# VHH binders against EKC/KEOPS complex subunit cgi121 (cgi121), part 70

Target 1, 174 residues: EKC/KEOPS complex subunit cgi121 (cgi121), of Schizosaccharomyces pombe (q9p7j3)
Amino acid sequence: MILPLFPETQVHVFVYENVSNCAAIHEQLISQNPIYDYAFLDAATILYKKQVYSAIIRALEDRRDEQMKTKTIHSEVILSLSPKTEISSAFRQFSMTKKSKNIVVVKIDSKLTEEEEFERLDKLVEGNRVEFSDEELQKLIDFKVLKKNYKLDPSTLENPLASILSSIALRGYS
Below, E stands for the ipSAE of ESMFold2; O stands for the ipSAE of OpenDDE; V2 stands for 0.75 times the mean of E and O plus 0.25 times the DockQ between their complexes.

## First folded at step 9 (VHH)

Design z2 (from z1 with A33R; framework vhh_7yz9_2)
Fold by OpenDDE, second read of step 10:
Structure z2 (fold): chain B 174 residues (1-174), chain A 120 residues (1-120)
Amino acid sequence: as target 1 above (174 residues)
Amino acid sequence: QWQLVESGGGLVQAGGSLRLSCTASGFTFSSYRMGWYRQTAGNEREWVALITKSGSTTYADSVKGRFTISRDNAKNTVYLQMNSLKPEDTAVYYCTARSYSKYYPTEDYWGQGTPVTVSS
């Protein structure tokens, strides 16, 4: 996938449900295994495709502007999901944990086709791939977690997307 | 060889001020984005303030309005003016330099850190 604002950057997003080896993946991430050079998100925290795209765009903008706060573009994607500027908070809120069951995986700067990247990633993730769509994400979301992460209230619950995107876009501008 | 040397840390009372300095050597200072991070024992290092080559600044929410990052390319030095210090600002503060490639960061340099202790 090519983002219009970043035509030279190929991005792939995958969704897995019923992942059995999140703990193992997490250990590899901690050890900074280069084979696991992805953003691993907890699907329980993701409601919309646009949420993920917005975070990706924010991260890419930060990179473009040489203002990345984290070490890697993938970690910056995780940070970019958060309305908070603290890295630790963002990771706690949105990153895959050892106990995660469903995940969203983002690859930035891929040199492979989506299918090729999937084949590579499929060796790492033991779960079922599902479509990256709002419909599928909606099945995996934990609304309690979502509400907490973005401080959604009754006035914003009618259109949580707007609130989420605003939070992402305006992070650090409050 | 590259080197970042922080200074200016110390003990200060809540509400007080400190000014940290970081002097760079061994690389083209003006070509790097500079920044300050901080870390407490047992916690992850967190970013505090960044300043790009062009002088654009960004701050963590926790320090916005209180801290100011600046740079002097002629002196190869980046500064962090810390005002209205709080006990929660207590940490070891690290200076960092990052070189960006066309698409992604290529080099990260870190200082050894300078401790800041804010007493209540």
Scores: ipSAE 0.646, ipTM 0.860, lowest interface PAE 0.8, mean pLDDT 94
Fold by ESMFold2-Fast, scan of step 9:
Structure z2 (fold): chain B 174 residues (1-174), chain A 120 residues (1-120)
Amino acid sequence: as target 1 above (174 residues)
Amino acid sequence: QWQLVESGGGLVQAGGSLRLSCTASGFTFSSYRMGWYRQTAGNEREWVALITKSGSTTYADSVKGRFTISRDNAKNTVYLQMNSLKPEDTAVYYCTARSYSKYYPTEDYWGQGTPVTVSS
């Protein structure tokens, strides 16, 4: 995906399966260690690339408009995935936990190249990196979690993309 | 030059068992995620089971509790143990390998497929 309204914003997205050190990473996130300044998402909650990009765009729009509700652009991405503006609920729904096994990691405004960020993350994450693609994400999703987070009806669960994107775009407007 | 060679397919009665094997050569097997897909005539290939290089497994809902994927890095082989087979499991089964690189996933490799027929 290209971000036409934010052409100078460097965005990297990484997907890891079978992460064995989620508890250690979570502890670093709670302590606000600056080397862990990324959005760490539970892959069980992410079905499409467009879902992640929509949250990134919303977070960048909120930063541009001085409307961020959280302290960092990365925490704003996590909030932006939620259909509600309640910060603690968004983090419970979408952020990685100590028990997470597969994660999606987002970096915005990196001063490093994508290759350098991979090298850095390989030292932080004990897991196997896979391609950021709809195919790989669909192998890691938990549909029970997705249904609960976006309040999907059985009629939308078979093709939930439009519903998910509308939930992200309309958060706080209606 | 890489190869994935599947074996163990064949004819089996409903309720029976088969073990598929896939032996890899030409790449560092232990660094690859291995998996099994299946395809019936007129349908796309569907994922069945995956095993990561660390040994973590995931299964499609249709086979969960009946199939078990495993690997033997010393033999460069991935296995699919199929129990309680159903006629709906009839398909050509494909072995796949995907590498994890520091920067990007490398090429996906695919076997030629091994047919499994389950009669009722």
Scores: ipSAE 0.000, ipTM 0.125, lowest interface PAE 18.4, mean pLDDT 84

Design z20 (from z1 with S54G; framework vhh_7yz9_2)
Fold by OpenDDE, second read of step 10:
Structure z20 (fold): chain B 174 residues (1-174), chain A 120 residues (1-120)
Amino acid sequence: as target 1 above (174 residues)
Amino acid sequence: QWQLVESGGGLVQAGGSLRLSCTASGFTFSSYAMGWYRQTAGNEREWVALITKGGSTTYADSVKGRFTISRDNAKNTVYLQMNSLKPEDTAVYYCTARSYSKYYPTEDYWGQGTPVTVSS
């Protein structure tokens, strides 16, 4: 997938449910294994495709503007999901954990087609791929976690997308 | 404080073998993943192999089946057994300890490197 604002950057997003090896994946991430050069998100924290895309765009903008706060573009995506500026908080909020069961995986700067990238990633993730859609994400979301991460209240729960996107876009500007 | 010292490099004929060693000090060796990179003049440093603190290994495609990374925590040493060496394997080989926070990547630490030359 090519983003209109970043035509030179190919992006792929995958969703896995019932992942059995998140602990193993996490170990590889902690080890900074180059083979695992993705953003691994806990699906329990993701409600919308636009949430993910907004984070990706924010990360790419940060990179473009040489304003990245994290070491890698993928870690910047994770940071960009958070309304908080603190990296550790962002990762705690949105990153895949050893206990995660469902994940969203983002690849930035892919040189492969979506299918080729999937084949590569599928060797790393032991789970079931599902469609990257709001419908599927809605099945995996933990609303309690979502509300906590974005401080949603009854007035914003009617349109959580607007609040989420605002939080992502305005991170660091409050 | 962190120190990595590579050794074992040298000249070898194509098809030959070398075993590189990297001795670590100044940190808890067993708590970190260790890796090998290589670099030729004018080029970027290339990832070769990684071993997690748990002992899981991963290799670049170019060295799979030929190179083996291992570690001895009692000796604070990581090894790279290089078999079936090719001229294209010629490079300075660097040992790295990969520091990582609980949630996000941090800086890597490197040794001075050991040169490997494979003649045809």
Scores: ipSAE 0.028, ipTM 0.520, lowest interface PAE 2.8, mean pLDDT 91
Fold by ESMFold2-Fast, scan of step 9:
Structure z20 (fold): chain B 174 residues (1-174), chain A 120 residues (1-120)
Amino acid sequence: as target 1 above (174 residues)
Amino acid sequence: QWQLVESGGGLVQAGGSLRLSCTASGFTFSSYAMGWYRQTAGNEREWVALITKGGSTTYADSVKGRFTISRDNAKNTVYLQMNSLKPEDTAVYYCTARSYSKYYPTEDYWGQGTPVTVSS
């Protein structure tokens, strides 16, 4: 994928369902293992492709402007999904946990092709890869988690896209 | 008040072996993942090996099968056993301790490095 404002930045997004080794992956993530340098998100928190892209764009803007609040571009993506600029809250809300079952994985600045990243990730993730599409994401979302994370009213829950994107775009002013 | 002290570097001939040690103080060693990185002049530090607090190990492809990382929590020490050394392994080797503050990565601790020179 090519982003208009970041044409030289390679972005790959992968979705895995029925992941059986989330505890093992989580151990590697908290160890800051370089092999696991991706944004590992709990799919229960992601409803739309545009939600993920908006967070990626925000993270890249913060890197461009030297305003990153976290250590890596991938942790900045996780922060950027949150409507607040509080790091621990964002990770608690959106990062995969040892109890996660379905995950969304984001890679930025890959030195590998998309197919090579698939081959690498398929060795790390014990689950079924599915298409990164709104249809597949809708099968994995937890609407109670989504409502809590974005403070959605019941009236917006049926069509929350604009509210979610607004929350990401208006998060802080750094 | 924290320290990481590396030892065991030196000159060795190609095909030889060295064992690096890194002793930690000033933090709860058993709660940290431990790793080794290396750096040659003019290049960025590259990752070599990692051992989690649970004992799981991973290696860079360039050293897999030749290097072994291990830890001794009673001695607050992490080791890197380097076998079948190649001239390309010549570098300054750095010990690092990695932590995660419940939800996000925190500061890393780094040693001062120990030089390893592998002759042809």
Scores: ipSAE 0.618, ipTM 0.846, lowest interface PAE 1.5, mean pLDDT 89

Design z21 (from z1 with S54R; framework vhh_7yz9_2)
Fold by ESMFold2-Fast, scan of step 9:
Structure z21 (fold): chain B 174 residues (1-174), chain A 120 residues (1-120)
Amino acid sequence: as target 1 above (174 residues)
Amino acid sequence: QWQLVESGGGLVQAGGSLRLSCTASGFTFSSYAMGWYRQTAGNEREWVALITKRGSTTYADSVKGRFTISRDNAKNTVYLQMNSLKPEDTAVYYCTARSYSKYYPTEDYWGQGTPVTVSS
């Protein structure tokens, strides 16, 4: 995918459900294995495509402006999903864990096509790839997790998109 | 006061073998993943091999089948057994230690590097 304002940056997003090897993937992630240089998100935390895109755009803006707070662009995506600039909290809230069952995987600065990244990820992830769409994400979301992560009240929970996007875009200002 | 001390580098003929060692001190070795990178003049550091704290190993395509990474937690040491060496393997080899703090990836620890020269 090509993003406005970052046309030179290759971005791919993949969604996997019923992943059976999350503990093995988590072991590689905490080892900072270069093969696993992706943002691995728990799908229980992601409701909309726009939520992921907003975090990617924010991370790319922070990199462009030399304001990244984390070690890599992929960790910056995870941080950017959080309404706060506290790195440990963002990873606890949004990153895949060994107990995750459904995941969203983001690759930035890919030297490969989407098809080639898919083939690579299929070797790493033991699960079923599904379409990156609001419909599929809605099947995987945990609304209790979403409410807690974005501090949503009952009045916004029925249509939380604007609140989520504002939290990502205005991180540190709200 | 952490340290990573590499040894075992040197000169070797093509087709030969070398075993690199990296001994850690000043942190809990068994809690860290350990890896090897290499660097040639004018190039970025290239990843070579990784061993997780649970013993899972992965290798760069360029060394797969020729190099073996292993660890000895009792000695706080990680090893890189290099077989069937090629002139293209000539580089300075760096040991690294990797960990997560809570849910966040931490900065890597790095050794000073040990040179390996493979003659044709």
Scores: ipSAE 0.493, ipTM 0.795, lowest interface PAE 2.4, mean pLDDT 88

Design z22 (from z1 with S54T; framework vhh_7yz9_2)
Fold by ESMFold2-Fast, scan of step 9:
Structure z22 (fold): chain B 174 residues (1-174), chain A 120 residues (1-120)
Amino acid sequence: as target 1 above (174 residues)
Amino acid sequence: QWQLVESGGGLVQAGGSLRLSCTASGFTFSSYAMGWYRQTAGNEREWVALITKTGSTTYADSVKGRFTISRDNAKNTVYLQMNSLKPEDTAVYYCTARSYSKYYPTEDYWGQGTPVTVSS
């Protein structure tokens, strides 16, 4: 996919449900294995495609402006999902853990096509690939996690999109 | 202060073998994943091999079947056994220790590099 503000940046997003090898993936992530150079998110934290895209755009803006707070563009995507700039908090809230069941995987600066990345990821992830769509994400979300991560009150939980996007866009100003 | 010291590089003919060593000091070696990267003039560093703290190994496609990474926690040393060397393996080889907080990757430790030249 192409982002209007970053037309030369290759971006792919993948969704896997019923993943059985999250502990093995987590071991590779904490080892910083280059084969696993993706943003691995817990799908329990992601409700909308726009939520993921907003975090990607924010991370790319921070890279462009030489303001990244984390080591890699993929870790910056994870940070950018958080309404605050505290790195440890963002990773605790949004990163895949060894106990995750469903994951969202983001690749930035891929030299591969989307299909070639699917072939690579399908070898790493033992789960069922599903479409990156609002419909599929809404099957995997945990609303208790979402409410806590974005500090949503009961009135915003029925339609939280604008609140979530504002939280991501205004990260570091509140 | 922390250090990673590489050794074992040199000149070798195509088809030959070399064993690189990297000895760590100043941090708890057994808690770190260890890796090897290589760099040729004008190019970015290329990942070669990784060994996790539990001993799981992973290799770049270009070296699979020819190179073996291993570690000796008692000696604070990681090794790269390089067999069936090719001229395209010519590079400066860098040892790295991969650090991670409880939640996110932190800056890696790097050695100063050891040159390997493979002649044909």
Scores: ipSAE 0.568, ipTM 0.831, lowest interface PAE 1.6, mean pLDDT 89

Design z23 (from z1 with S56R; framework vhh_7yz9_2; at its last look DockQ between E and O 0.02; V2 from the best seeds 0.00; counts 0 for: placed apart)
Fold by ESMFold2, look of step 11:
Structure z23 (fold): chain B 174 residues (1-174), chain A 120 residues (1-120)
Amino acid sequence: as target 1 above (174 residues)
Amino acid sequence: QWQLVESGGGLVQAGGSLRLSCTASGFTFSSYAMGWYRQTAGNEREWVALITKSGRTTYADSVKGRFTISRDNAKNTVYLQMNSLKPEDTAVYYCTARSYSKYYPTEDYWGQGTPVTVSS
């Protein structure tokens, strides 16, 4: 996919359920192995496609404006999901951990088609790929985690989208 | 006050071998993944090899089967054995310690580099 505001930037998003090797992936991430240069998100924290797209757009805007706070565009996506500016909190809350079961994987600046990128990623992730859709994400979310991460009122939990997107868009402002 | 010091570079004819060493001080070497990158003038650094703190190795496709990364935690040293060298391997080789906070990547440690020239 190419986002209209960022015409030179190819983005792919994949979702995996029942991932059996998150601990192995995590060890490669902490080693900063270039083969694993993706944003690996815990799917328990992601309810909407727009949540992920908004974080990607925010990260790309911050890169364009030379306002990135983290080392890579993929780490910036993880920060951009957070309503707060503190990097450690964002990673603790949204990044895949050794104990994650389902993941969302983002590749920015891909030079590959979606299928080519999938074939590369599928060699790294031992799990079942599912569609990147609100329907599939809804099956994987943990609402207790979502409420905590975005400080959602129980009354908004039926349709929390506007609150979540506002948190992403307004982080660090006003 | 950390330091990474590369050594072992030099001039070698194509088909030859070199062994690079990188000795670390000022940090707990055994808790870091270590890597080698290389660079020619005017270009960005190119990844060559990585070894995790547990000893698992990974290589760039261009060097796979010819280069071997290893580590000796007792000597705080990472090595790059380079066999079957080609003129394309000519570069300054840099050692790096891959720095990671508990939750996220941070600024890596880099050596000053050791030049390798492979003549046809």
Scores: ipSAE 0.500, ipTM 0.812, lowest interface PAE 2.0, mean pLDDT 90
Fold by OpenDDE, second read of step 10:
Structure z23 (fold): chain B 174 residues (1-174), chain A 120 residues (1-120)
Amino acid sequence: as target 1 above (174 residues)
Amino acid sequence: QWQLVESGGGLVQAGGSLRLSCTASGFTFSSYAMGWYRQTAGNEREWVALITKSGRTTYADSVKGRFTISRDNAKNTVYLQMNSLKPEDTAVYYCTARSYSKYYPTEDYWGQGTPVTVSS
């Protein structure tokens, strides 16, 4: 897909459920295997498509503005999900772990079609691909984790989207 | 070849101040965004402050209002003024240079680090 604000950058987002090899994927990420050049997110922390898009946009803006805090654009996406500026905190909050079961995978600067990218990623992820939609994300979310990550309170829990997007957008401005 | 050399670290009491310097050589300093990171033993390296080629600055929440990053292109040097230091600021501080190129992948340079110890 193409983001309106960044027409030169192709982005793909995939959702997998019941992933059996997250631990193996995690090891490859630690070793910085270039084949695994994606942002691997824990789906338990993602509630909305707009949440992911907002993080992607924030990361791309950081790159554009020469203000990336992390090493790669994909790690910047992970950081961009967090209301906190600390990298370690962001990764702890949103990154796929060895214990993750469901994941959201983001690819920035893809030169492939969505289907081609899926074929590549399918070799790496042992799970079931589901639609990248609010409906599917809602089935995978852990609201306890969501509440913790974004410090949601009863007044914001009815419609947390605005709070989440604000947290992402205003990170570092509080 | 490229080189980043940090200096200015040391022991300081809580509430005190230090000024770190990082001098670059072997590359076009003005073409790079600069930054400071810090790392404690057993932990990941965390960003502290960044400054773009144009001089725009950004800070981690933990140091905002206390630290100031600046650069002097004529001296190929980036600075970190650290005020109101806290024990939790204790770490090895690393200088980094990052190249944002339209045609090349992002390239990072790192110094060897300078230790900062803040006693309570």
Scores: ipSAE 0.757, ipTM 0.896, lowest interface PAE 0.6, mean pLDDT 94
Fold by ESMFold2-Fast, scan of step 9:
Structure z23 (fold): chain B 174 residues (1-174), chain A 120 residues (1-120)
Amino acid sequence: as target 1 above (174 residues)
Amino acid sequence: QWQLVESGGGLVQAGGSLRLSCTASGFTFSSYAMGWYRQTAGNEREWVALITKSGRTTYADSVKGRFTISRDNAKNTVYLQMNSLKPEDTAVYYCTARSYSKYYPTEDYWGQGTPVTVSS
């Protein structure tokens, strides 16, 4: 994927169902293993492709403007999903945990092709790849988690896209 | 208060072996992942090897099969056994301990580095 405002930035997004090795992946992530330099998200928190893209765009804008609050662009994507600018809360809310079953994986600035990243990730993740689509994401979302993370009321929960995107775009604005 | 002290560097001929040691103090060593990086003049630090707190190891492709990382929690020490050394392995080698909050990586701890020169 090429983003119009960031045409030289390569972005790849992968979705895995029924991942059996999340505890092992989590251990590598907290060890800062360079092989695992991706944003590993819990799919229970992601409802739309646009949600992920909005967080990626926000992270890239913050990097461009030298306003990143985290150590890496991938950490910044995780932070950017949160309606707040508090790093620990964002990671607790959106990052993969040892207990995760389904994950969304984001790679930015890959020196590899998308196919080569597929090959690398398939060695790291013990699960089934599925299409990055709204239809597949809807099968993996946990609406109770989504409601809590974005503080959605019942009237918004049936069509939350605009509220989610506004939360991401307006994070820390006022 | 924390320290990482590397030792074992020096001059060695191509095809030779060298063992680096890194001793930690001031934090709970057994709770941290430990790694080795190297740096040549004019280049960024390059990752070499990592050992997790559970003992799982990973290596950069350039050293796979030649280098072995290990740890001794009783001695608060991580080792890098380097075999079949090449002139291209000439670098300053740095030990690192990875600290993290409950949810995300925080400050990295780094040693001062130990130089390794491999002559042809």
Scores: ipSAE 0.375, ipTM 0.741, lowest interface PAE 3.0, mean pLDDT 87
ESMFold2 (binder alone), look of step 11: mean pLDDT 86; pTM 0.877
OpenDDE, look of step 11: ipSAE 0.508; ipTM 0.820

Design z24 (from z1 with S56K; framework vhh_7yz9_2)
Fold by OpenDDE, second read of step 10:
Structure z24 (fold): chain B 174 residues (1-174), chain A 120 residues (1-120)
Amino acid sequence: as target 1 above (174 residues)
Amino acid sequence: QWQLVESGGGLVQAGGSLRLSCTASGFTFSSYAMGWYRQTAGNEREWVALITKSGKTTYADSVKGRFTISRDNAKNTVYLQMNSLKPEDTAVYYCTARSYSKYYPTEDYWGQGTPVTVSS
């Protein structure tokens, strides 16, 4: 996948449901295993494709502008999902945990095709790949978590996309 | 070899001010974005303020309006002016230098840290 704003950067996004080895993946992330150089998100916190794209774009902009707050572009994606500036909060809110069952995996700066990247990732993730679509994401979302993460109120819950995107875009400007 | 040396930390009462300094050596200071992070025992290191090579600044929400980051390339030094300090600002503050390159992965340098304690 190529983003219009960043045509030189190839991005791949995968969704897995019923993942049985999130705990094992989490341990590899803690140990900073380079094979696991992805952004692993808890799918329970993701409602829209545009939410993920927005975070990716924000992270890429931060890198472009030499303003990354985190160590890696993938960690920056996780931070970029959050309306809060604190790294720990962002990771707590959006990153895959040992208890996660469904995940969204983001790869930035891939040199492989989507299929090739999938083949690599499939060796790491023990779960079922599903389509990266709003329809599939809606099946995996926890609205309670979403509401909490973005402080959604009854007026914004009818159409939370605008609120979510605004929160991502305006982080640090409130 | 590269080196970052922080200074200016110490004990201060709530509402007080401190100015941290970080002096760099062993690398081209002007080619690096600089920043301040802080860490408390048992917690992850959190970013506080960043300043790009061109001087653009950004702040964490928790310190916005109270802290000011600046740099002096002639002195190879980055500063953190901390005003209206709060007990929750208590932490070890670390200076970082980050290189952004089109050809190489980002490279981070870190200092040893300077402790800041804000008493209530």
Scores: ipSAE 0.632, ipTM 0.859, lowest interface PAE 0.7, mean pLDDT 94
Fold by ESMFold2-Fast, scan of step 9:
Structure z24 (fold): chain B 174 residues (1-174), chain A 120 residues (1-120)
Amino acid sequence: as target 1 above (174 residues)
Amino acid sequence: QWQLVESGGGLVQAGGSLRLSCTASGFTFSSYAMGWYRQTAGNEREWVALITKSGKTTYADSVKGRFTISRDNAKNTVYLQMNSLKPEDTAVYYCTARSYSKYYPTEDYWGQGTPVTVSS
């Protein structure tokens, strides 16, 4: 995908369900293995495509403005999903864990096509690929986790999109 | 204060072998993943190999089958055994220690580098 304010930035987003090797992937991530330089998110935390894109846009804005708080653009995406600027809380809330079963994977600045990244990820992720769509994400979300991460009232859980996007865009300013 | 000290670089003929060592001090070596990178003049550092704290290894495609990374926690040392060396392997080789906080990746420690020259 091409983003309007970042037209030269390649962005790919992938969704996997029933992943059996999250512990092995997690070991590579905490080892900072360059092959695993992606944002690996727990799908239990993601409800909408726009939620992921908003975090990507915020991370790219922070990189452009030399305001990144984390080491890599991919870790900045994970931070940018959080309504707070605290790095450890963001990773605890949104990052894949060794116990995760469904994941969302983001790649920024790839020199590869989406199809070539799928071929690479197929070798790393032991799970079933599903479409990156709101319908598929809504099958994988945990509403209790979403409510806690964004501090949503029960009434806002019926239509949480605006609250989530506002939280991501205004992180650190409210 | 932390330190990573590389050794074992030098001049070798194509097809030859060389073993690099990197000894760590000032941090808990066994808690870190260890890696090797290399850099040629005018280029960014290129990843070569990684060994996790549990001993799992991964390699760049350019060196797979020729290089072997290993570690000795009792000696706080990581090794890179380089076999079937090619002129394209000529570079300064850097040792790195990879860590993460409880939840996210953090600082890397880097050594000073050791030069490897592979002649035809």
Scores: ipSAE 0.433, ipTM 0.770, lowest interface PAE 2.5, mean pLDDT 88

